# Designs tried in a protein design chat: VH-VL binders against Large ribosomal subunit protein uL10m (mRpL10). Part 5

Target 1, 224 residues: Large ribosomal subunit protein uL10m (mRpL10), of Drosophila melanogaster (Fruit fly) (q9vpl3)
Amino acid sequence: RGKINIQRPKAPHYERARVVAVTQPKYPELPKAKSCFKTRAERTQQQQENPYNEIIAREVRNWLDHSRLVAFFHLSSITADDIFRVRVQLHKQNLHLKSYGSKIIEQAVKNTRYEAIVPLFHSNHCIVFSPDPEKTAALLRIVRRVPQMVLLGGIVEETMLSRNQLVAYAQMPGLHAVQAQLVQTLSQAPGHLIQQLQAHQNSFVQVLDVHAKNQMNEETPKST

## First folded at step 5 (VH-VL; framework fv_imvotamab_arm2)

Design s35 (from j3 with heavy chain I102M)
Fold by ESMFold2-Fast, scan of step 5:
Structure s35 (fold): chain C 224 residues (1-224), chain A 120 residues (1-120), chain B 112 residues (1-112)
Amino acid sequence: as target 1 above (224 residues)
Amino acid sequence: EVQLVQSGAEVKKPGESLKISCKGSGYSFTSYWIGWVRQMPGKGLEWMGIIYPGDSDTEYSPSFQGQVTISADKSITTAYLQWSSLKASDTAMYYCARGYDMWTGYFDYWGQGTLVTVSS
Amino acid sequence: DIVMTQTPLSSPVTLGQPASISCRSSQSLVYSDGNTYLSWLQQRPGQPPRLLIYEVSNRFSGVPDRFSGSGAGTDFTLKISRVEAEDVGVYYCMQATQFPYTFGGGTKVEIK
């Protein structure tokens, strides 16, 4: 008697054994019957290529599940000192600025209602989380002072919002306004919302290109 | 109607402290920014800083950071600009102005101005 | 900081004639959201500044239709189609695209 916990395939010793097995030299062998008879569980485990990424992906899922406000930003080049000052200002308002790699975000939102956001993170990005959606106005006021951070959209009360919808939400002082916004958002397909978010991304890239060219032209004056 | 009423003219000596006021009425005081603008005699306008009275969030022009303090008391719908130690170079007309919204940044209504004269 | 340059320094105009004031910024005033945060202010002698135009071309409440704003990127213009005696004063452009907010040096409009 005694209960052997054979139902924990992700036990520490088992995970270590799997990492060692993956790093061992593999000889090219004909995968005949073995590849045909792989179980669904074995295929699922083979998809877990990096245990570290899964740990961070779980952290991201936890932030998404427990935050009533999530805002997505494109992040242009910014110094460590400048981003640190922004983090401090945001933290005072219970706003938490996080940066995660695109692959980690993809793993975190895979097979969830938020999977559609993945294309937003193919370029440099950051995310702000908060348990308090009333801080959306404070967030936008702080970010207004940081031209390197460009709002792409967000999630409020588990509903995906475009940039314009999130800005409108921030201007509304009550729950009735939020309810009206949620109804409007629910009338749109996720694909359509992603097209709007990608349009903002593309518009921003065009604005940056124009701005950079204008600055470059102005910064190349003829010698004094 | 929207009004910003500023405190009266001040005559001070260098080294003295001063706090001038800007009282808002006719609108939701905590929903708009209040900015402070300096105009030295015969010169143009200089932005000093801005405050959001709803949470006392402030932003200062680098040339005024550490030289002045901007604050607000939402219970009496009043914003303040203060100096711990005045200099003769602080002699100017000081305007407060309402910032239209939290994102666009233009000043739609202006106070009548407070003349501050600092001389020995 | 974004530097705002106004031309001319002074604009003597005949009553009923048009006046044009230019404002050039050292950097594009298009914010990352696609909006351009440029406004125009009028200051009559002995009075506080008054908002005329916001976000390049929008006329503020109570501002006569003879005032119009235009421009994009770094080059902006305020036009008065028919200057009246009450239009005497100093005009300022202001950018609010990034902190610190900055003003142009001012253009004095006077009647000749």
Scores: ipSAE 0.012, ipTM 0.516, lowest interface PAE 8.0, mean pLDDT 78

Design s36 (from j3 with heavy chain T104S)
Fold by ESMFold2-Fast, scan of step 5:
Structure s36 (fold): chain C 224 residues (1-224), chain A 120 residues (1-120), chain B 112 residues (1-112)
Amino acid sequence: as target 1 above (224 residues)
Amino acid sequence: EVQLVQSGAEVKKPGESLKISCKGSGYSFTSYWIGWVRQMPGKGLEWMGIIYPGDSDTEYSPSFQGQVTISADKSITTAYLQWSSLKASDTAMYYCARGYDIWSGYFDYWGQGTLVTVSS
Amino acid sequence: DIVMTQTPLSSPVTLGQPASISCRSSQSLVYSDGNTYLSWLQQRPGQPPRLLIYEVSNRFSGVPDRFSGSGAGTDFTLKISRVEAEDVGVYYCMQATQFPYTFGGGTKVEIK
C-alpha cells in the first residue's frame, strides 16, 4: 500500500508467470469487446449520413399518395427464396411488397396525417401497396400462407384501419356503397391501428347483414 | 339463413369423369371460403382443399393435389369438386363446408353431403 | 403435416353423466398472430358434421352451453357436462393453423 505508480505497477513478474503456468499452453480467451454495441452504433451513424434517405422517403410518400390500399406487417425471419415467392404472388395481384428502414418511414410520414404509424415500424416490418383496394382480400389470402408476415393494420381509401377492420373490409362485396359504409363505421383514431378490442363487432355484423341482403337481391330472379 | 346444398348421389365406373356441386345461399358467397372434406365409408374426415369464390384462389391438401380440381362459379353461387378419371378408392361421402372469414380459421356451416360410389 | 391424435377412440357414457375428449397435436397450434385455430365438430349418425367450438373455447351459435372447450399449445379438451341422448355421435378436432388442415381420428360417444 502506499504510493501507486499507474505506469509501472509493482506486481512481481513471478506472479504473472505462475498464472500462465497454471493455465497450461492454452491461450487466454480474447474477450469480445462491445462488438454488437459498436456494430449497432456504426449502423445508426451510417443510416443518418446516407444522403439517399430523403430520395427514398420521397418515393415512400409517392407510394402512399398513389396507393388506395396500404398494409403494414411485422416480418419475422424469412429466407430470401421464400420472400421472393411471396413477392411474385403479390405482384400478380398488383400488390407491391416494399421494405424500408424505420428512419426512412419516419422521414416520409413526418408532418403528415400518417405520423401516428411510426411506432409500428420500430421492429422488423414490411409494407404492401396497391392502387386497387379491391385487392385487400387477395392480399390477406396470400399472407395467410406466410406465417412470417403478421398483419398490423393499414390504410384503405385514406382511412386508417386496424387488423380486424382490414379483415372486415376484405369480406365485403364489390358494392362501393357498402364498402364506404364499412370503412366509415370501423374507422379508428390515429394510434389505435393494432388495437384488436376496437373491432366494433356489432357494426361489422350489421354491415355484413346489409351486404348479404344486397347480394341475394342481385342474384335472385325476384328483386326486392 | 346460411345454407349449403350439394348435388345428389352418383354411381360411376372407374375411369369416368365426375363433377359434383355445392350451392351456397343466405350469405355473400364471394366473401367466404368453401372447403371440401372426404369421408371414406366407416372412416373419419379428410380435408381435400379450399377455394375462395371471389377470385378462385385455391389451396389443396398434398394428398389430393393433382387428383381433383376445385372450382367455383360466383354468378350461380356454386362451388365444384371434379375428377378427370375416377378410381374405386374415390368411393366416399364428400362434404362441402363454409370457411369462416378471409383466414378460413374454421368451418361453420356444412352441406348435407354427396355420396360417390365408384364400382365396375 | 400436423398430426391430430384423439383419445379415447370410444366413450360409452350414462345419460346425465359428463364426457371428456382429448385432442393432441404434433406441433403447436398457435398461429403467428397469437390465435389458436383449433375447432371441434360433432357428427351424428347419418348427418353431416356440425361446428361446436372454434378457436379452442368459443361456442358456436346454437350450441348448448353443456359443451365447452379448453386447452393451449398442443393439448386440447372438449367436455360435455351432462350427456343427452342427442349427443350420440362422433366428435372430431380440427386444426387450421397451417395447410394442410387436418382432423383428429374421431371419438365415438354412445350411451351405455
Scores: ipSAE 0.236, ipTM 0.589, lowest interface PAE 3.8, mean pLDDT 79

Design s37 (from j3 with heavy chain T104G)
Fold by ESMFold2-Fast, scan of step 5:
Structure s37 (fold): chain C 224 residues (1-224), chain A 120 residues (1-120), chain B 112 residues (1-112)
Amino acid sequence: as target 1 above (224 residues)
Amino acid sequence: EVQLVQSGAEVKKPGESLKISCKGSGYSFTSYWIGWVRQMPGKGLEWMGIIYPGDSDTEYSPSFQGQVTISADKSITTAYLQWSSLKASDTAMYYCARGYDIWGGYFDYWGQGTLVTVSS
Amino acid sequence: DIVMTQTPLSSPVTLGQPASISCRSSQSLVYSDGNTYLSWLQQRPGQPPRLLIYEVSNRFSGVPDRFSGSGAGTDFTLKISRVEAEDVGVYYCMQATQFPYTFGGGTKVEIK
């Protein structure tokens, strides 16, 4: 499937701008380097850049607030057709794959209990949301067929879990009492957990490098 | 006690249909994968495919895609392997096995096997 | 597809002596999650396969400690420290790093 873009460009104020320009008296130019007008222009530009991120950050906070399952993935290069097929498969299980910029994620989670996840999003990433934590196993099975998506960790029932903890949670689907006890047992302070999540991300990058080098050395004879 | 119990031996003629079964007990059937493995007489093991009974999600070996159908009925904790039209080359021992972890990354418990003989 | 190659033993094994079974993959078995999905199975005559080792070196429940697995990347070894009469059979390596899953050709262990 192609791009889905509905664009409503801001209506041109051409006629109004021309009328204002014609009727406005011409004044001598003020010094630019030392004038308050430069400071005000800079402030206005800064203000306009910030509102876009705030709007999208609100959407991310809404997803976090209404999802009992949130999973974080590293995302390698993938075609639009391939990611679309993954989105369709996930959607059938009430799993919603979203991609957001790292600045938007940071703005969404600042001053929240989940602020510790920000370092995970400094590389290519995507997030899967679901209101249904029972779908954790379904999520991980689907992602098993998508080598471009690598699990980094997640949040289940407002509890931050490392990759290994999330996998352990998924191993016992349908046994909700046991799963709830497991989540409680595996739960950790966000500060401690972020070190585990970052370590997994760094180890994954190292493993990919070793894997690529070993594949080149084993599958192709060493050149003379 | 985890057990996988397979249906009894079958003797069929080429062109006939067949459906063999693998019944799981002693564990949460919908929480583990079931894989199917073929072993031709005197030969090694061949992976055919795998199913997750909880949602009937399947993956097949390219060699068996279109040749067989893997299915499961969670109400009776049973997985199935079926052929629409058997060939003499389908003569083999067929094993089912439970795939451990969410990936099905290794097979921890195995059924006793179902011998399928296809001859005219 | 990943091809798994096993080397035959040169001769039957004497009781109490060690045995080593080698398995080589055509590609690295390290999955994108950092795990290596290489397992070892034992098949005794007339019996279904039995899991011995999973993820290269982890011994399955009930498997004697005389069995050990090692290796990395593409080269893997199953070692039996002191072979017993019950160890006669065919041993298979299996990869589940990528679909389709594939087995080695098997290595026969016979006792003198």
Scores: ipSAE 0.148, ipTM 0.566, lowest interface PAE 4.1, mean pLDDT 79

Design s38 (from j3 with heavy chain T104Q)
Fold by ESMFold2-Fast, scan of step 5:
Structure s38 (fold): chain C 224 residues (1-224), chain A 120 residues (1-120), chain B 112 residues (1-112)
Amino acid sequence: as target 1 above (224 residues)
Amino acid sequence: EVQLVQSGAEVKKPGESLKISCKGSGYSFTSYWIGWVRQMPGKGLEWMGIIYPGDSDTEYSPSFQGQVTISADKSITTAYLQWSSLKASDTAMYYCARGYDIWQGYFDYWGQGTLVTVSS
Amino acid sequence: DIVMTQTPLSSPVTLGQPASISCRSSQSLVYSDGNTYLSWLQQRPGQPPRLLIYEVSNRFSGVPDRFSGSGAGTDFTLKISRVEAEDVGVYYCMQATQFPYTFGGGTKVEIK
């Protein structure tokens, strides 16, 4: 006996496990990276393929139904090399970055409790999905280092959370019961929470402007 | 009581390898970042990099990328800073520090430091 | 990289008098979450750095209330309301808004 039994029996199995290949795409500037970070032109092109929008919307609903963690981001201009690094880091944590046109998202969430998120996707955006809500902290640690990705909010255990609520959730590691209770505590009446998410979009206009100015001035710092 | 205890002083020659340690105790080791900071004799502080022991996620300062390797062994709650080939300019005091939370963006507890002297 | 500039380089102060240290960043330290990741560290001779203030104005546990931080955007100040003998040392500001993290050059507080 001694130490926690569940930890001891697992150690030998992990030691014998196949070396987990570092998740690095073969072609960082090609299909895998492109599939997640669509340009506006690519999104417009997808919208022109209208007959298939309903099928893609069903796929989005399937991701929403099978993901216990969904995070919404505004996406500023980003290089192919940078996005490749982000995708690799996210994939290691079972975090799946996807990008869909606003019409497809609207179609996917219409007549659902999440319909009010549509305005968040009227600019460049991406969504991170995971079946594992414990990965919220890992997601936020990774995104903290990617200034091009700005957290707007998310859904945890089917509950819509503002950015600040999602951060609070991420900072509370550990017991499943404690995390579930926090989600309930952070939950608000649907109307009130939606107003907070939209308010964040407006406050992010100011914060994004400051953030973008900081990024633009990185090459020419105004220090003295 | 949160403590970070670093390995003892080292005296090395240029070209030699070195690995120094920082052992954390009194907290959940895998829930906090460990950062490494260099202070050259009579100079200020320089951030080298950080590691999140829970998943071994690392971030390096561009000045130190490729010059050092940061790693951690969560089974013994110890973080490491390693050089494959030391140079005289690596002579400095090296501190480890606990990063409370990357969202809060600060180092709350510091190790006592490891003095590394590289001289021929 | 964000450049952190501290003034003065050295601050001789009479015991019991106030001291003020300034820190300026080359760009805004406001992160996309609206928070400002600016902290202040104290390093006494022969000792490791010690956290005094985090996120501009929050005192760390055990830090005397004579220490206070203020500022916004690119201009930050650390104030010691009444300098005591134990306060001699070098003070550093640090930004953690953007990688790489960067430190100010340090301000030496000494008793005249």
Scores: ipSAE 0.444, ipTM 0.702, lowest interface PAE 2.4, mean pLDDT 80

Design s39 (from j3 with heavy chain G105A)
Fold by ESMFold2-Fast, scan of step 5:
Structure s39 (fold): chain C 224 residues (1-224), chain A 120 residues (1-120), chain B 112 residues (1-112)
Amino acid sequence: as target 1 above (224 residues)
Amino acid sequence: EVQLVQSGAEVKKPGESLKISCKGSGYSFTSYWIGWVRQMPGKGLEWMGIIYPGDSDTEYSPSFQGQVTISADKSITTAYLQWSSLKASDTAMYYCARGYDIWTAYFDYWGQGTLVTVSS
Amino acid sequence: DIVMTQTPLSSPVTLGQPASISCRSSQSLVYSDGNTYLSWLQQRPGQPPRLLIYEVSNRFSGVPDRFSGSGAGTDFTLKISRVEAEDVGVYYCMQATQFPYTFGGGTKVEIK
């Protein structure tokens, strides 16, 4: 409903997002959180309701082309209420949490400079978009409190960065010229970024499994 | 040099309100977290909560949620810890500490402490 | 909450001799980024805490080389290679992997 509606970064994003919203259920009575991760049945139902993948792929391309900050996350199971609270916190910082099927991501980035990101989306995932790269620090502080979201990497000012490079970039907020120079420096060693992002994803799965098992050994979840 | 300077010792009666302060200097105040730690007489350290002054993002320990309020004023580079109604069990030394970087991986600089005594 | 257990409760040591403090957590301190957010603090009598070691093994600026940290997962150790008179105080381990942040109960280092 109106309370969960959010503004898009610019008119092109907003207009295209509206076109996608007409074909894909947006702002259902239940929070949009379900779009970040879905059951197999929910994914199948959405595909039947929205058979025109190209329209949704155009929305994704528009978000990628007009967002100066794009961050990729692995997403573990999370409740609708919890993801809604995260989305509200992100929205206050002009950060927009989105989820799209792997096939749609692949179609959106095929034959573009971002095609290499496709392997990141073969597992449960979500993406955060923003027109403001200075919000990278705010994004990482918010995600720090959400153990279900694991940072894989991102794109800042059209430059693909690993998790460690994004963290380094985030630690220099408020110095725009220095941040621009840092992005140039961090982007000078091409080739291994995707390998690093994939290796991190595998390592994080191991860490999350151990963490989850430790959490389950607790007598009361979230007990102090 | 980085420095955190806390307000002076307080002596209060149960039921009174109190607000103590922690003033940061020598660094970008809005770029680091400020945490609060309690130490009861003769006991160890207890983490109470933390604030990011840049956007007033807060996180509280469950044992202190609803018992205290943490806030910050960027214009005077000062963080605050306040109680609406003090109890005798609030008698303790209170420390503020700077949380390093965006992850708050550790507390690198500490204030000198504010002793709060609550007695009838 | 992650429970941090320190041993021993007190460590009487002769000047110039080594001291070792153990810290054990109720669950792994490895965060989802692969880093381990364990730090060690020193509190001298009547003084505020002071950071000694962060992320298991990194010495903070100004901390003497005689202090070292080690460990992984749930088992961590702080070592003082040659205890000096100024090292008298209470030492705390702290985890920042998961909220709420929690401290060990403290280990008192004192001279025999």
Scores: ipSAE 0.249, ipTM 0.605, lowest interface PAE 3.6, mean pLDDT 79

Design s4 (from j3 with heavy chain S31D)
Fold by ESMFold2-Fast, scan of step 5:
Order: structure tokens, then C-alpha cells, then sequence
Structure s4 (fold): chain C 224 residues (1-224), chain A 120 residues (1-120), chain B 112 residues (1-112)
């Protein structure tokens, strides 16, 4: 029963550090080539210059492949102490908060069923992964207390869900079969799903403006 | 019928520990938040914190962080508010209330209140 | 913290006449889901608070239709169209958009 951790995805930070260390000796030092044309040596040097991005993209794909719950968030300005507290709260529920650059996300999901999520990451963002879709409710309860994290949508059981659909999934009775059936039904309208996600993205401009104004209003009266 | 029943009035001295209770009935206890609210004599309402009994997830008001502990026991559908060392300034009426949904958008049902008096 | 300001502090009203209570927040109460988490509570003398209105304008079960809520963003109003004797008490607005949850200072409704 305690052995179930074998199915858990590895922590990206730890696994990434290990993979980077392993690739360091694999790409020790390539000779410098001087040519007006792209030679084999120049292409080899180009590969060495960008191997890190490929490693992280592979890490993202591993998280997507091994997580039955993936949630996408817009992330407003947040202190290191605040994000650390959130990571601790999430970790207690087997929820793993990760941040990746937009280009890395694009590389990770290119030519996959999840390519449609790329527009969600054009601004500051973070992703929460879990092997356990039953933790969707716990995730939403924790994030409700973090105003800097704005839910955009997610993937449950390999099915893309809008913010409202993810909330509906979380509020369903604790019967896994019923939840899985609903998720499959929701996934049968992908055009509708993408439009819903885009509609919610547009509301974030106002939410971000409100957040910025709230920070200003809260700080300004106290500073003066 | 949804009902929250709180423990009886307490009279304590400064420095003493105290644990008061809020028993839920008539609903699925583990599917709703329980919040605690303080009302000092003749004053307004102050939110102290919340707990989700299903997984014991808690959130405290910064003013009460470290001053009280909120817990719950699913087997007896009871939430608790506890002080390790009471102060005279803790004299107040304490209410528990049920949070409706996953977002805790409002408190729909309230307990009758527990009066805590702390004096030397 | 979001500061909730209620006016007036006291509202003496004649039976059958309307009463209006204002609540203003220091920040917008619109959450990222588009919902506005503002509720109104009634506390009669010696009794626990009772939910009247949730999410700005929705009456809770058993609340008379003479109670109505309205507003948006930072400005909210609770109206009692025809005050009854049992409406005497203190009324509080509460925001649950951002932690910590905060209450207004209260408005005492009295019959004159």
C-alpha cells in the first residue's frame, strides 16, 4: 500500500538537476568550427548550446505522462516565502507546483494532444501536477487562498477541462467512476472547451488590474 | 436539518488551556468547511480561521496564527478551537459556522456560540 | 487585508418604512472566477449571526423577500423594503474573496 509511490512522478527540480549533471559529461566540449556554411561541426555545436531546453521539455512531458491531474495557473507577482508556503501546502496533498518557460512548454507539447494549451503560457504561469485526480478538490481549496494564482484550466484523466469544468469535477461526489464518466463527456466538445478557456483568459486582464489596484490601495494608505 | 451545536460556556484563568467544540449534524461533515468567528463583548465579528474536515486542511487569519489551533475529528463530526494559554483578551463569544462549497464563498449555518470568560 | 466599511453605524427606522445599509470594500470583491463573494448577516440581540444574502444578491433559504442585496465591485447595499419588529439587530457585510475574510463594522437597525 505504501509502495504506491513507485507510480509517482519524480520531483522536477531533483530529477532535472540529476539529468543536467549526467548530460554535462555527455556533451563535454565540442570543437569550434569556422565556416560560412552549416557544417556537421556547427550543427553539433548548436545542439550543445541548446541541450538544456530539450532536457527540461522532456521533464515536462514526463510530468504530463505520469500525472492524472494537471492544473494551469496564471501567476501574479509573489514573494519567494509565499510561493514556498504554497509548495509546502500542496506537497502535503501530493500536488507538485512547477514553473516552466513558455518556449519549453511549447517544445514539450508540440505534436501532442495537448498542443492547444500553449496560448495559456504567454504570460507568467505555473502548473500543478498530481498522479491522483481525487486531489482536484484539495488543489482548488488550497489555491482559493492564494490570490496570486488564477486558475486557467487543466487536464484530468488526459482530458482538457476549462476552469468551470475543473471546478464542477472537484464538486462531484467521491465516486471515481462517476467523475471519469463526466470527464469523458466533457472531452467530446474540444472546440467548445478551447473557446471557454480563451473567454476566461480575457477576464484576467481585469483581474490583474484589480489585483494591481488592490496592492496599490492597500500599500499606499499605509505608506502615507 | 443542518445543525451546528457548540460546547457550553467556559470560565478560565489566564494561562490555562482550553478546547471548545462544534458538532455538525444533518449533512456530510467532511464535505464542508467549518469556520471560527470571534465576537468580543459589544464588538463586531472577527474571522479566525477555517478547517476542511475531510483532509484537515486549515487556514488562519494572520491575527490568530499561532494563537489558536483549529482541528476536527471526522469520527464524531466535531471541529475544535484550542488555546494552549488563555489571556484576558480572549474573553469573547466564539461561533462556528459552515462554509458552503469548495471555495468557502459564504457561511450558511451558524452554531449558537460558546462564551469564554478569562479573568483572574 | 480588505477593509470593509459600513454606513450608517445606526439606523433608527419607523415600522413599515424602508432601511438601507451600505458596505464599501477597499478592494474589488470580484474573484478570478467572476463571482463576487460578498454576503450579509443579521444578528438579533443575544443570538448568533444568520445568513441573509450571499454572493451580493441571492437570498438564503427562509429569508423574507423584503430583504434584497445589490452592488458590484466595491460598493454594496442591503435593503429592507418594509422593516418589521423582528428585523431589529446588527447587520454585517462579509467578504470572502480574499483571505483573511473580513467583516464590516456592523449597522444597528432600531425601531423608533
Amino acid sequence: as target 1 above (224 residues)
Amino acid sequence: EVQLVQSGAEVKKPGESLKISCKGSGYSFTDYWIGWVRQMPGKGLEWMGIIYPGDSDTEYSPSFQGQVTISADKSITTAYLQWSSLKASDTAMYYCARGYDIWTGYFDYWGQGTLVTVSS
Amino acid sequence: DIVMTQTPLSSPVTLGQPASISCRSSQSLVYSDGNTYLSWLQQRPGQPPRLLIYEVSNRFSGVPDRFSGSGAGTDFTLKISRVEAEDVGVYYCMQATQFPYTFGGGTKVEIK
Scores: ipSAE 0.353, ipTM 0.682, lowest interface PAE 3.5, mean pLDDT 81

Design s41 (from j3 with heavy chain Y106F)
Fold by ESMFold2-Fast, scan of step 5:
Structure s41 (fold): chain C 224 residues (1-224), chain A 120 residues (1-120), chain B 112 residues (1-112)
Amino acid sequence: as target 1 above (224 residues)
Amino acid sequence: EVQLVQSGAEVKKPGESLKISCKGSGYSFTSYWIGWVRQMPGKGLEWMGIIYPGDSDTEYSPSFQGQVTISADKSITTAYLQWSSLKASDTAMYYCARGYDIWTGFFDYWGQGTLVTVSS
Amino acid sequence: DIVMTQTPLSSPVTLGQPASISCRSSQSLVYSDGNTYLSWLQQRPGQPPRLLIYEVSNRFSGVPDRFSGSGAGTDFTLKISRVEAEDVGVYYCMQATQFPYTFGGGTKVEIK
């Protein structure tokens, strides 16, 4: 093939290594003893306990434990090159884009305060983590340019926020405003908040339906 | 009172460099976007790009990518638009405008404009 | 890029009569969050643009209630219920649903 670009050679292995180094989770070293992942009692269970899934679930729990900002997104079709560019841009702001299967997320959050978020991840999704909640504004500005990523909501200082609450948080000038937002959020039941986040997903589906109808160039007659 | 005050008119020759300014006052400069819009004589508006002064995050129109540089200095609440080498076709009125909030894409307050004339 | 088409190019109107400006986009302006990022700007002779309407139908602070915006998807309208002398100028629609942001070609409102 004669399509070698000498001016900007593509090095997938180098770029991948760079992204991996940049996006690697900051968490405590995992125990070296493999038997600690599985007890005799666990071995007698009917289900196959997959050590791989447990390792990744523990990684997710560590991200949740060490992040003061967690944002949830619906992710529509996006190319590997586009998501890579987004991931690099986010990393410059100490924002870490991760994607996990719904089963792994369920295992990670089972019996935690975050168990209610599982239904949000039954479709294409991604999560952004950061130890710095001050970066919420930077996150939203970057994602505004990525139409494939749709903000659903998030967690700030272990408090669940809807999309609108997270946007409002990003615009707040200081500590007193942040405290007011957290108090307001505590007035909402977790089930109600999750319902609001799911309603946003349904609104997005309606938007896609409108776009499809617009592409068909249908005329809607005025109501009589 | 929110105000955007732009630098004065410029008369330049082709090939010269230029940097024009837009100073914001009456609001938190680092919390809003600044956009640049060109209006050629007798013509309509063209969006050039935007900057978020808080972290210097930028986005350019493809037509202006590589033609201009947008920057900001938050210590003096000023945004800049600069050319390394001007062309006669750069003759236009240039406006700066404030982007309302972090999520929306409309401009609420506008500067008075800077007229740039490039001729031999 | 999203192309924004305005009609008419000029609108001579008798003082006190209504004026209507149409804006059509080459694709839907509904963003993935369900919001429609369409705004209307007014530019009076020798002055910078001024925001009138944002997100289709919301009047900006200080804008008289004779201005109203409506529309959905790809078809949008700015209406002036009773044109006053100060309303003379060029009106632009603008989309910010996707980058690059684009403007309509402008509609000149004049008194007959």
Scores: ipSAE 0.149, ipTM 0.589, lowest interface PAE 5.0, mean pLDDT 79

